# VH-VL binders against Eukaryotic translation initiation factor 3 subunit M (eif3m): the designs that were tried, part 3

Target 1, 160 residues: Eukaryotic translation initiation factor 3 subunit M (eif3m), of Schizosaccharomyces pombe (q09722r188to347)
Amino acid sequence: DDEQSFAFLLEAVKMDNSTADEAVRELVQRAVNSPKYFFFDDIVTLPPVQQLEQSTLQLLGILSGGMTDDYVSWVAENHAHCQHQKFDEDAIARKMKLLTIASLATQAPNNTLSYGDVAKSLKIDENEVELWIIDVIRAGLVEGRMSQLTKTLSIHRSSY

## First folded at step 4 (VH-VL; framework fv_sutimlimab)

Design h27H (from S4 with heavy chain S57H)
Fold by ESMFold2-Fast, scan of step 4:
Structure h27H (fold): chain C 160 residues (1-160), chain A 119 residues (1-119), chain B 109 residues (1-109)
Amino acid sequence: as target 1 above (160 residues)
Amino acid sequence: EVQLVESGGGLVKPGGSLRLSCAASGFTFSTYGMSWVRQAPGKGLEWVATISYSGGHTYYLDSVKGRFTISRDNSKNTLYLQMNSLRAEDTALYYCARGYSYGRYFDYWGQGTLVTVSS
Amino acid sequence: QIVLTQSPATLSLSPGERATMSCTASQSVSSSYLHWYQQKPGKAPKLWIYDASSLESGVPSRFSGSGSGTDYTLTISSLQPEDFATYYCQQRSNWPPYTFGQGTKLEIK
């Protein structure tokens, strides 16, 4: 059970500040590559994680509060680092789009997010927005209702 | 110990130019984004510019776009702010701060360098 | 841009009293993007509270931060002489610009 295994590893690193480098790197790699893990503030603040190199800490910072453009900028200069750490660049790119929508939803005036604002932030066509919103809702990051008529997402909850 | 030391401030006439420098030590400068934040005498804080760790991306306050250029020399651990076409409203204490688009806040600050724009 | 308004502009209190100051955003801001700085006269600002409620290393436990959406608060449970300073809130919207509140000056009564 991958999720259960990950939860045990996270708990072990949380309880032991002297956790071996190999275990800490495995935790970060699994979290970064997982299509289901989005809570990077829980990871980046751990003392053993803070001892990792700055390239990895920059990525974790982007995942815990950045936007898609921050990742695009970072990955352009860190392809070799991704290969060495076994980070999945495509998995991270997808995760950043989901986190960006969650961030926009949290900051949305009147709890309403337009498809145009999402498309602009993700740099995608407006006709692709609904699929990304469905994925964000399925991921549990946002709870809301889409209106194709007004091209808006009405936000009831945002976990970001 | 993280240390940021600004220099290059001074008195300059409107329309003039000035270059600020920030010498960084105590951390791996080339892996952190950097920012300039200013404070006019007796006033609050105002963000001016941010540069990515590589220098590949820069961000500016709207009122300084086209006039100010943020840059860095990672081989010298130094951050720069080139200020052109200076105006009276640019008069402020200029702080070098470690903070960027990847970071959500400014965790270390220098002591500032005073820029006075007057005739 | 998102405007941060701090209240009160000046807070005059005595040591031992509770201090409460607010930061109101013109639009909803994620708590992960709301931070507080302490600045003493003639000194550079210091990061004091980040992500609305997390105390920076070395900040005394008498300080606390709270809030979500548009309303954020910094509280000092029992003022000490060294706490008298100006406090600034700061937000980062989606990305730059970073904006600061006007500051709340905490002064000795």
Scores: ipSAE 0.008, ipTM 0.497, lowest interface PAE 12.3, mean pLDDT 86

Design h27T (from S4 with heavy chain S57T)
Fold by ESMFold2-Fast, scan of step 4:
Structure h27T (fold): chain C 160 residues (1-160), chain A 119 residues (1-119), chain B 109 residues (1-109)
Amino acid sequence: as target 1 above (160 residues)
Amino acid sequence: EVQLVESGGGLVKPGGSLRLSCAASGFTFSTYGMSWVRQAPGKGLEWVATISYSGGTTYYLDSVKGRFTISRDNSKNTLYLQMNSLRAEDTALYYCARGYSYGRYFDYWGQGTLVTVSS
Amino acid sequence: QIVLTQSPATLSLSPGERATMSCTASQSVSSSYLHWYQQKPGKAPKLWIYDASSLESGVPSRFSGSGSGTDYTLTISSLQPEDFATYYCQQRSNWPPYTFGQGTKLEIK
């Protein structure tokens, strides 16, 4: 079971100051690559994680509070690092788009986010926006209702 | 060893549809990104579409966006390409290819399946 | 959109000679994103060199790759009969699109 295995690894790193570097790197790799793990504050603050190299800490910072453009800039300088750490650049790019929508939702005036604003921030066609909104809702990051008539998302809850 | 076997190609009229399949074996299919790459007769290679290991992320060549859909069934070790609104310029041998190093390059290719769009 | 241009389009040489072919990108590409494939008539392409200079398993040591930025090269130190094929360079950055050069056909004189 991948969820149970990940939970066990996370608890092992939390409880044991002697946790091997290899286990810490596996924890980070699995979290970063997982299409379902979005809460990086729990990981980035762990003392063994904080001992990792600057490139990995920068990525975790971006996942903890950045936008998709921050990732684009970071990954352009860090492809060799991603390959060495076995980070899935495509999985991270997708995750960053979802986190960017969640961040926009949290900051949205009058709890309303336009499809145009999402499209601009993600640099995608406005026709693709609804699919991304469905994915961010399915991921549990945002709760709200879409209106094709007004091309808006009415936000009831966001967790970012 | 690693094998990729394409099927589903054939002759179709402009505006028609075809579904290509790629049966994968010899590796853990669910951990690799997969792609379709085509080659028109006597021409070079052209990337068509990519899907991530989980199926959660897809990417397309601009000229096929809205017409082609890449998908996968990890329980069956099978990659698909649904091709709609086919045009003469889609005529090509279509290869299934496995992405390695997080999809940066293709380390294994199938034999290809021929798609001919002609009236 | 990054465009890869290969030169020459056709390279006519004899066995035993040295072959050199180039791949030029329209904008800078990391060496970690540039790869080469070998394709023989009627066959699927084979990964030949990855990350600009790393030989794929089974590729003879007479092959080498080099380059950085916008200029990349594939070299064969002493051609063997089985080396005559079309060679394609390919790049992919952070994510797709993947782009291929138009190919260099290495043929017997």
Scores: ipSAE 0.005, ipTM 0.485, lowest interface PAE 15.2, mean pLDDT 86

Design h27Y (from S4 with heavy chain S57Y)
Fold by ESMFold2-Fast, scan of step 4:
Structure h27Y (fold): chain C 160 residues (1-160), chain A 119 residues (1-119), chain B 109 residues (1-109)
Amino acid sequence: as target 1 above (160 residues)
Amino acid sequence: EVQLVESGGGLVKPGGSLRLSCAASGFTFSTYGMSWVRQAPGKGLEWVATISYSGGYTYYLDSVKGRFTISRDNSKNTLYLQMNSLRAEDTALYYCARGYSYGRYFDYWGQGTLVTVSS
Amino acid sequence: QIVLTQSPATLSLSPGERATMSCTASQSVSSSYLHWYQQKPGKAPKLWIYDASSLESGVPSRFSGSGSGTDYTLTISSLQPEDFATYYCQQRSNWPPYTFGQGTKLEIK
């Protein structure tokens, strides 16, 4: 299915530095748009990917270590580029919110992240936070326990 | 509580124009992609148009390209559909819908506003 | 573009019976891209099952979804009166367009 074909494409690009430009762009587009792919450091370091234009490399850099605000700033100047490359702005924005929660979790004092801190960082209403936490846990980016009583997430594991 | 309320539907002659509005409340409107989905009387669902959370990207059903324009005003929490050069085949109940999970599905829908194109 | 075909068009059953309806895609679709909606006469559709098998909040456990590739199924283990409605499958890959099946109408026998 789509997940299996993506895995084969990624393996092909990893094994051949001479991979055609169109295949490299397809790999990047599918990774960027995918609701299930979060490990952009694996892609951005590939030699064929490093030959792509600066706009795409900036986006991959944001996906491999940035936060939602970095994406908001980038996309404001790159709407035409997203249209041309078929990058789904909404898919990327959602992915950046999940990656931002994972980053906050990694930095959280006493392994505790408040719903208020998440809401502030994502610029959303606090009543939406619990759904985002459920999504970040389901994505495998954070492992922890939520408490509706204290409005906190107790973190056991987190990743970028 | 998420709420979407459509308005602007009505009876219009072929070749005419209408502007639909969708007032959103109960969520951070500016962070969600939004869509219009229509349903002709007694028929199934048909996607019409999608707009990204920022308004920077839009997508359209082939038969409405060049005639319909989706837009949004994030400061007013309102989604719009400008419909020009209307045809009898555009007759339908038009739903406003919120995109969820990377915009892959629609988790909330409005009540719909009826557009009837007839002479 | 991907075409979704639902079968049967109409399913006539009695309360307490098992209902099974299918959605077939013209080409392979990831289960993450296949979703189901319930629509009652005069009402807006409601998201019912997302990512092929995940029940939306408030959906009774008698509902289940399954499938992969081109073939997807929605099953109701024991029909209740409130379950009689039209069910639509929907897909959107990693890029628009969104497409819907034509619907399966579940009606009282």
Scores: ipSAE 0.007, ipTM 0.591, lowest interface PAE 10.3, mean pLDDT 87

Design h33D (from S4 with heavy chain G99D)
Fold by ESMFold2-Fast, scan of step 4:
Structure h33D (fold): chain C 160 residues (1-160), chain A 119 residues (1-119), chain B 109 residues (1-109)
Amino acid sequence: as target 1 above (160 residues)
Amino acid sequence: EVQLVESGGGLVKPGGSLRLSCAASGFTFSTYGMSWVRQAPGKGLEWVATISYSGGSTYYLDSVKGRFTISRDNSKNTLYLQMNSLRAEDTALYYCARDYSYGRYFDYWGQGTLVTVSS
Amino acid sequence: QIVLTQSPATLSLSPGERATMSCTASQSVSSSYLHWYQQKPGKAPKLWIYDASSLESGVPSRFSGSGSGTDYTLTISSLQPEDFATYYCQQRSNWPPYTFGQGTKLEIK
């Protein structure tokens, strides 16, 4: 099971500050590329992870609290780094859009997020917003109800 | 340096089949989406098909759906386009392009391989 | 589907002149996903301007891009002989299709 293998690797790195560089890089690569892992605060604070190069630490910082635009800026300067580390630029981009929606949901006044605000923040067409909202709900990052009539998401819970 | 080299084009009769190949080098092929873009003689660019980095998702121009199949072999750094039931309207230079999916653009292109469908 | 229409179809100018060409989308597109390619005769296209206004590495500073919503422009401040080519705009939503304009051919007068 790839998820179980990842969980064991994460626990090993957490328990041993002397974890080999190869294992630390595998942990980061798996987390970054995983369509299911969203909680990068658990990884970025680990002492072995903090010993990695600045490019990787910048990416982890973006995944921990940045927006889609932060990733766009970072990846433009770091294509070679992504290739070398086997970071999937598309998987990260998708993850950043989901995290951006979760962040917007957490900040939303009256627990209401408009489709227009989502479209603007993700730089997508408004008619694509519902598919992204479905994905963010499936990912467990947001719980809420969509209204096509008002073009809004009513937020019940956000875990970001 | 990034290189994409297409092959497999040629002259074929309507209803025939061709398989195009694109050999990639100079980058980690398995981490990028890939696309085929064609250009009819003297005409503009037309996107044909896209495949995700893993091969798990494929997308097609409506007029080629059911006739063309895009695939990849990450162990060989090679992209393919299987073209069946070819029509005169499919006559074009076919480009292999690296698909930077996050930016939604093609950052590197091959030289193209010519497909001519004529009797 | 979003249709991109480029104008003019052909632009005939001399070296040293300013060139301006437009790309109009049938629906609003994000400037972050409107891109321009340069294609010289017998050659493959090259990514030239991405995200509406960012010059690709190696593109001379005389080139600029601008626009938002449905209206985008590529400008060359002072034409050089190597700039004569066909320019294509391109967009994509979250998923394909990728859409190209029909191209603006910049030719020597």
Scores: ipSAE 0.000, ipTM 0.483, lowest interface PAE 15.7, mean pLDDT 87

Design h33H (from S4 with heavy chain G99H)
Fold by ESMFold2-Fast, scan of step 4:
Structure h33H (fold): chain C 160 residues (1-160), chain A 119 residues (1-119), chain B 109 residues (1-109)
Amino acid sequence: as target 1 above (160 residues)
Amino acid sequence: EVQLVESGGGLVKPGGSLRLSCAASGFTFSTYGMSWVRQAPGKGLEWVATISYSGGSTYYLDSVKGRFTISRDNSKNTLYLQMNSLRAEDTALYYCARHYSYGRYFDYWGQGTLVTVSS
Amino acid sequence: QIVLTQSPATLSLSPGERATMSCTASQSVSSSYLHWYQQKPGKAPKLWIYDASSLESGVPSRFSGSGSGTDYTLTISSLQPEDFATYYCQQRSNWPPYTFGQGTKLEIK
């Protein structure tokens, strides 16, 4: 299966600081495009990955600690690079929104996020926030309780 | 130049323990996966254990699982193999080997250190 | 676990002759995971051929490797005295363990 084959590829790259460009690029492409892979610190710190093009390293940096706006700015200048590397721009945009919510949850004062803060950070309408919060919870990135009355997410755990 | 120098081998009785060391020089040790490969006198090569460059992942031959532990100290450029509950069939020359690339071949080998398990 | 079987176990030839030895895997392996090592008596093995057909730096052009799937071959077109050694094939597949063949001993007739 895909998850097992990805895990084996990641482990293979972790075992050797090689110059095997094809394996490294496959690892990065699969991680970037995967709807299930969220912790890019595991990849960006690998020595073979650090030898890739600056545009790819910038993207990995955004995925490992940036916000949705960082990605929006990056992709506007890198459409050709995404085509060449077979990066799925829409899949990455979705992943960045999930990671942005997880980041906000980790930093949230009193472990509470308002729907307004999420909407502003994701550049979406407030009425769409609950669907994104459901997706973040399903992804395992945040555990919490939503209150439609107060329009807040009470955070119990955050894994970002 | 790449150098791998094994030490710690010797004569030990069944049930005993030995710790092998491999001192690495001439390359950035912390960026390479490493393995131990053994060769019984007059016999072929047998892979024993592998450790990733960070030390986060380890793999073992089934017959040594639970008895042998591979580890590394990247600050000292040294690879280790702790061997417990030794058996006569563990008698072999033990090589330290460096991985190269995603393909998992061994590009450099040490001279080996002899482990003899006998009563 | 993938088992590698080398044949023949011993190959007795004279300098100038052609040597051919085989490595057979119990199931299909990628050629990118099949490698050959040369070992002389009292010495550590040396990487000789990697990815089934690529010669390691310093390996003479009289050596060649070929094969795919389950069947791999190492050939020496014209034996030189320094070529007499034991040759081991090795694979990584199904994510450890690494496995080696039992070796082919190339000896002087």
Scores: ipSAE 0.008, ipTM 0.508, lowest interface PAE 12.8, mean pLDDT 86

Design h34W (from S4 with heavy chain Y100W)
Fold by ESMFold2-Fast, scan of step 4:
Structure h34W (fold): chain C 160 residues (1-160), chain A 119 residues (1-119), chain B 109 residues (1-109)
Amino acid sequence: as target 1 above (160 residues)
Amino acid sequence: EVQLVESGGGLVKPGGSLRLSCAASGFTFSTYGMSWVRQAPGKGLEWVATISYSGGSTYYLDSVKGRFTISRDNSKNTLYLQMNSLRAEDTALYYCARGWSYGRYFDYWGQGTLVTVSS
Amino acid sequence: QIVLTQSPATLSLSPGERATMSCTASQSVSSSYLHWYQQKPGKAPKLWIYDASSLESGVPSRFSGSGSGTDYTLTISSLQPEDFATYYCQQRSNWPPYTFGQGTKLEIK
């Protein structure tokens, strides 16, 4: 089982600070590439992970607290690193858009997030915002109600 | 070893400006988010501002928004806080702290630099 | 914004005694986003416990942290003279603001 296998690997790295470099890199690669894994705080702070090279640590930092623009800037200078580490640039880009919406939702004044703010942050057209909000809700990162009349998302719960 | 050294504090009148600097060494500065945290005399800790590793994202305490600007120069391993329109309530020891992008906690702190806003 | 309330405000104990202090959040916080700092007079704060229960390097094993949801605790099993300080809890369950509790001052009886 993919998810169970990942959970076992994460626990192995947590339990042993001397975990082999190959196992640590596999953990990071699987987390980064997974369409279902969004909580990088569990990984970033692990001592074996903190021993990895600068480029990987920057990416994990972006995934644990950055915005889409931070990833766009990073990937422009790290295409070779992504290929070498087998990081899926498109999977990461999608994940960053979902995490950016979750971040905006958690900091939204009056628990209300406008489609305009989402479109600006993701650098997409306003007419695409609802599709991304649906994906964020399906991913379990945000619970809320969309209103086409006011072009807003009313947030009931957000995880980030 | 990791070191953060603040400078630029001092006495300033209400409405005045100060620029704080934090010189970082002992780690790859460009891979860490950085923050400013302040502490008024005899009071607790209050987060002021955070900047991402690249400088692409900045966040502020509501009461300083529009008056303070956090910035960084990764080529010089230096963090800045430009403080404008200073108020008596901004009087505090200002700490430079590492840890926005990684770990979401502040793992290293500088010694602090004192800012006193008084007529 | 999430408010952190620490209790008691002041804890007066003698060396050798057990110290327990609490941090209560106004909303549920992931244990991965709850951290504790130790600050001695005239000195900068030091990260002490992160992710609710993980001891920072160099922190003695007599310290422990626990909790989940809205209730978190820091415990010192047998106080030593160097443990007398102010302890702050901190959360970041969302994007900034990072918020700190008001602090618990641990002082000699």
Scores: ipSAE 0.007, ipTM 0.512, lowest interface PAE 12.0, mean pLDDT 85

Design h35D (from S4 with heavy chain S101D)
Fold by ESMFold2-Fast, scan of step 4:
Structure h35D (fold): chain C 160 residues (1-160), chain A 119 residues (1-119), chain B 109 residues (1-109)
Amino acid sequence: as target 1 above (160 residues)
Amino acid sequence: EVQLVESGGGLVKPGGSLRLSCAASGFTFSTYGMSWVRQAPGKGLEWVATISYSGGSTYYLDSVKGRFTISRDNSKNTLYLQMNSLRAEDTALYYCARGYDYGRYFDYWGQGTLVTVSS
Amino acid sequence: QIVLTQSPATLSLSPGERATMSCTASQSVSSSYLHWYQQKPGKAPKLWIYDASSLESGVPSRFSGSGSGTDYTLTISSLQPEDFATYYCQQRSNWPPYTFGQGTKLEIK
């Protein structure tokens, strides 16, 4: 039912700019912490959300189009803010790696993304790339086909 | 169509208690802060109490602190005001009002319920 | 506590005339925190003007609000009989309390 209550809260904020500050903060907390929510363009543009603190808006901007390195830099300066807002730093870090792959997939020339490009962007060993690609496909962010022979992801659809 | 309907008012002696209710319909009650505002006969408006959307925060007029309790039941779309140790000065028409834009002002009001404190 | 003082207490005018009433705050308030309500006899108040100058939906264009700091005004450019009512100004910052003025009663001569 947690997903239903989140969907209800998101719908309420979208329909009504007068939603209380506490509800807006709960919406943001649940969205950034959720292992299943990736579409931050739905949230960052909402007028009540735009009135939140600079640190929170920076995080939402990173989640809306940044790369994992942007998050690493942000979190180093915002550990106290994460504790205060009850943001799960590890959950967000994982989410950023998945969103980075989705972003790379969206921009990939000829709809082809190399394992080497993913490894470089995520700062991981190329041998770890396949597991992250599997996770991004399971999350529904990318539809495509992996080739271990050519070490590439052929992209059919990206729902970043 | 937004509707707020108050009930529970009546005649009570000084020191007595009353519980007011406000039935809300036509909007998503659980996402709005709510307030009680009173008006003594022939006088102006006076804010009494406010409750946040979740019920996690409550605020009171100084003269009613410790005597009045604002609460809500989001599953029933109902706002309450429990009034204890009532005084003659509490005599007024009590309005239920919906807070708008983070509660900065009230965009919808009920018809009011009359509370008379006299001996 | 910020006190809102409205003047005049009673304003008597003929239809077609311009009506102007004031709301003065004991301390400077942001225009985004000042609002006006209309209340007719025996009825609940209605939000009329919010953020000092924005007309609520359904409010006739003959109404306007203006002001900043400590001095705010509500104006009716051409008074109509249905404008008979008491008008209240209200302030609230980011948190309660809410404060109301004592009201200006507009009487149609």
Scores: ipSAE 0.000, ipTM 0.478, lowest interface PAE 16.9, mean pLDDT 86

Design h35E (from S4 with heavy chain S101E)
Fold by ESMFold2-Fast, scan of step 4:
Structure h35E (fold): chain C 160 residues (1-160), chain A 119 residues (1-119), chain B 109 residues (1-109)
Amino acid sequence: as target 1 above (160 residues)
Amino acid sequence: EVQLVESGGGLVKPGGSLRLSCAASGFTFSTYGMSWVRQAPGKGLEWVATISYSGGSTYYLDSVKGRFTISRDNSKNTLYLQMNSLRAEDTALYYCARGYEYGRYFDYWGQGTLVTVSS
Amino acid sequence: QIVLTQSPATLSLSPGERATMSCTASQSVSSSYLHWYQQKPGKAPKLWIYDASSLESGVPSRFSGSGSGTDYTLTISSLQPEDFATYYCQQRSNWPPYTFGQGTKLEIK
């Protein structure tokens, strides 16, 4: 099981500051590429991870608190780095959109997020917003209800 | 004592395939990254491929990408190199090598197995 | 990628003499990323010096390594017959690729 092997690897790196460089990079690569992993705060702070090169640390910083625009700017200058590290640029872009919605939901006034605000932040057409909201709810990052009439998401809970 | 024993080399025609194996003993194989390093007759050392201790990360020399696949079976203490679409320039003695200190260098090497791609 | 250039390609000396060979990187590398191997004809390479200056277990004290940045040196203070071999420098930073120099062949004069 890939998920159990990832969990084992994460625990191994957490327990041993002398963990081999290949293992640390495998942990980061799998977390970054995984469509199911969103909690980068528990990775970026690990001492072996902090010894990685600046390009990777910048990406982890974006995944732990940035928005889609931060990733777009970073990836434009780091295509070769993504190839060398086996980072899936499209998988990361998708993950960043989901994390951006979760961030917007956490900050939303009156626990209400408009489709227009989501579309603007993700740089997508407003007619695509509902599909992204469905994905962020399925990922467990946000709980809420959509209204097509008011074009809003009413947020009950947001998780990081 | 640490031992690495390669096998699977031989004579093959261009476009052919070979699978190399490296049997490891004398250490906990599953905790070390492993590599294949080759040496053409009378020439220097050239790194070919590396695999992490779990098998989750692999890296390749640009000229072998898409043709060679490095893999491992930790339950059998064995490292593999699947070589497809072989070319004359792949002719070399292929060494199995153990990565040490985060894989920065190779502390133990096997005896090598010869791969000859006839033209 | 970083290119390692070794000089001289061949070094012809007699037992008892001092041997010095260099490894030059195309761009600065950490000393903790530079290592040396000894290879005798028909045999596999052996790790000889790691982290630029640390002797591998079993390596005689007449060997030493030094250097930083782009310039690294392997020195043998007084050559013994068993020291005649080809020496390769190697670097790898935080991730592959691994690169090797082309080797310095130390041969009997």
Scores: ipSAE 0.000, ipTM 0.478, lowest interface PAE 16.7, mean pLDDT 87

Design h35G (from S4 with heavy chain S101G)
Fold by ESMFold2-Fast, scan of step 4:
Structure h35G (fold): chain C 160 residues (1-160), chain A 119 residues (1-119), chain B 109 residues (1-109)
Amino acid sequence: as target 1 above (160 residues)
Amino acid sequence: EVQLVESGGGLVKPGGSLRLSCAASGFTFSTYGMSWVRQAPGKGLEWVATISYSGGSTYYLDSVKGRFTISRDNSKNTLYLQMNSLRAEDTALYYCARGYGYGRYFDYWGQGTLVTVSS
Amino acid sequence: QIVLTQSPATLSLSPGERATMSCTASQSVSSSYLHWYQQKPGKAPKLWIYDASSLESGVPSRFSGSGSGTDYTLTISSLQPEDFATYYCQQRSNWPPYTFGQGTKLEIK
C-alpha cells in the first residue's frame, strides 16, 4: 500500500536522526507530492529534514503556514530545484490553494468565508471558487456547508 | 464556460515540423497545469507532454523526447506543442487537456487538431 | 512505466443489463491516482470517475467505480442507450507519465 509505505518511512525518519539522506529526501518528495498529506509541521521539524538545502526548507515552511502567493514567488526562483527533487509543481500549487482555503477558514470571522475572499486569495475567478471549496472539503481539510445564494462557506471545522 | 480550442494541425511529410496551439478561455489559465494527449485514428489515448502552471517543469512521453517541446504563454492564455522530426507514428488527433485533481487527471478537453504524417 | 490493461476489449450488451469492466495495473497504484473517461465516436473524452470511485458532476448514479492496488472496476448497474461508448482508465502518481488503458468498447448487442 503506498500510504502504508509512506507511514513506515515517516516513522523510520522520526525514530532515527541519522537516517540516510536518500530516505529523508524520499520522505519529503512523497509528502510534498501527495494529494493526501497536508500536515507539514510533522515533517519540517524533524532533525534530518532540517539538514536539507534551504530551497526545500523554504518550500516546507510555505506548506506549513504560507499562502498561495508565497508559493508562486518561491517557485519562480526554484524551477530547477523542483525538477531535480522531482517535486510536482502543479500538485504543490493545487495543494497550496487547498491549504490557503483551510487557513482562511480557520481565521474566518463568525465561521463564514465569502467566495469573494477566496477568489482574491487564490487569484482565481469567483466562478471557480465553488469547485475549489468542494475539493478542500473532499480533502478533509474543512467541513462546512456552501450556499450559492449568499456565496459563502459556513465552517464547522477547519484543519487543526 | 471553460473552452480549449486547438489549431495548427495538418498534413506534413516525415521529418517535417508543425506547431500546435491551444487557446484557453473561461478560467484562470495561469493556475493550471496543461497537457497534450493524442489519439491515432481508431486507437486509444496516449499522453504526449505536460507543462506545469508556471512553465517551469515539462514532461514528455519517451518516444517524443528531443523532438517535441511543450511551452505556454500565460499572458496570452495559450499552450503550444512544437513538433520536429515527425514520424508516421505521430499521426493522431492532438487534444489539449487541463490538469485537475492535483494535476492527476484531465477535467476539460479541446476538440482536437488532426496531424497527419504522410507515409 | 506503469501499464494499464483493460478487459474486456469489447463488451456487447443490451439496454437494461449490468456492465462491468476492469482495469489492471502492472504495479500497485493508489486509488487516488486512477481515473476513468467516457468517449463517444467523434467526440473528445469526458472525465467520468476520478479517484477510483468519485463520480464527476453530471454522471448518473448508475455508474460506480471501485478497486485498490492493481485491480479497478467500472460498473453500470442498468445500461441506458446513452451509455454505449468507449471507456478508458488512466493513472498518474506523484509525477508523469500519465498512462491510459487501451479502452473497453461498450456496444449494443
Scores: ipSAE 0.000, ipTM 0.484, lowest interface PAE 14.6, mean pLDDT 87

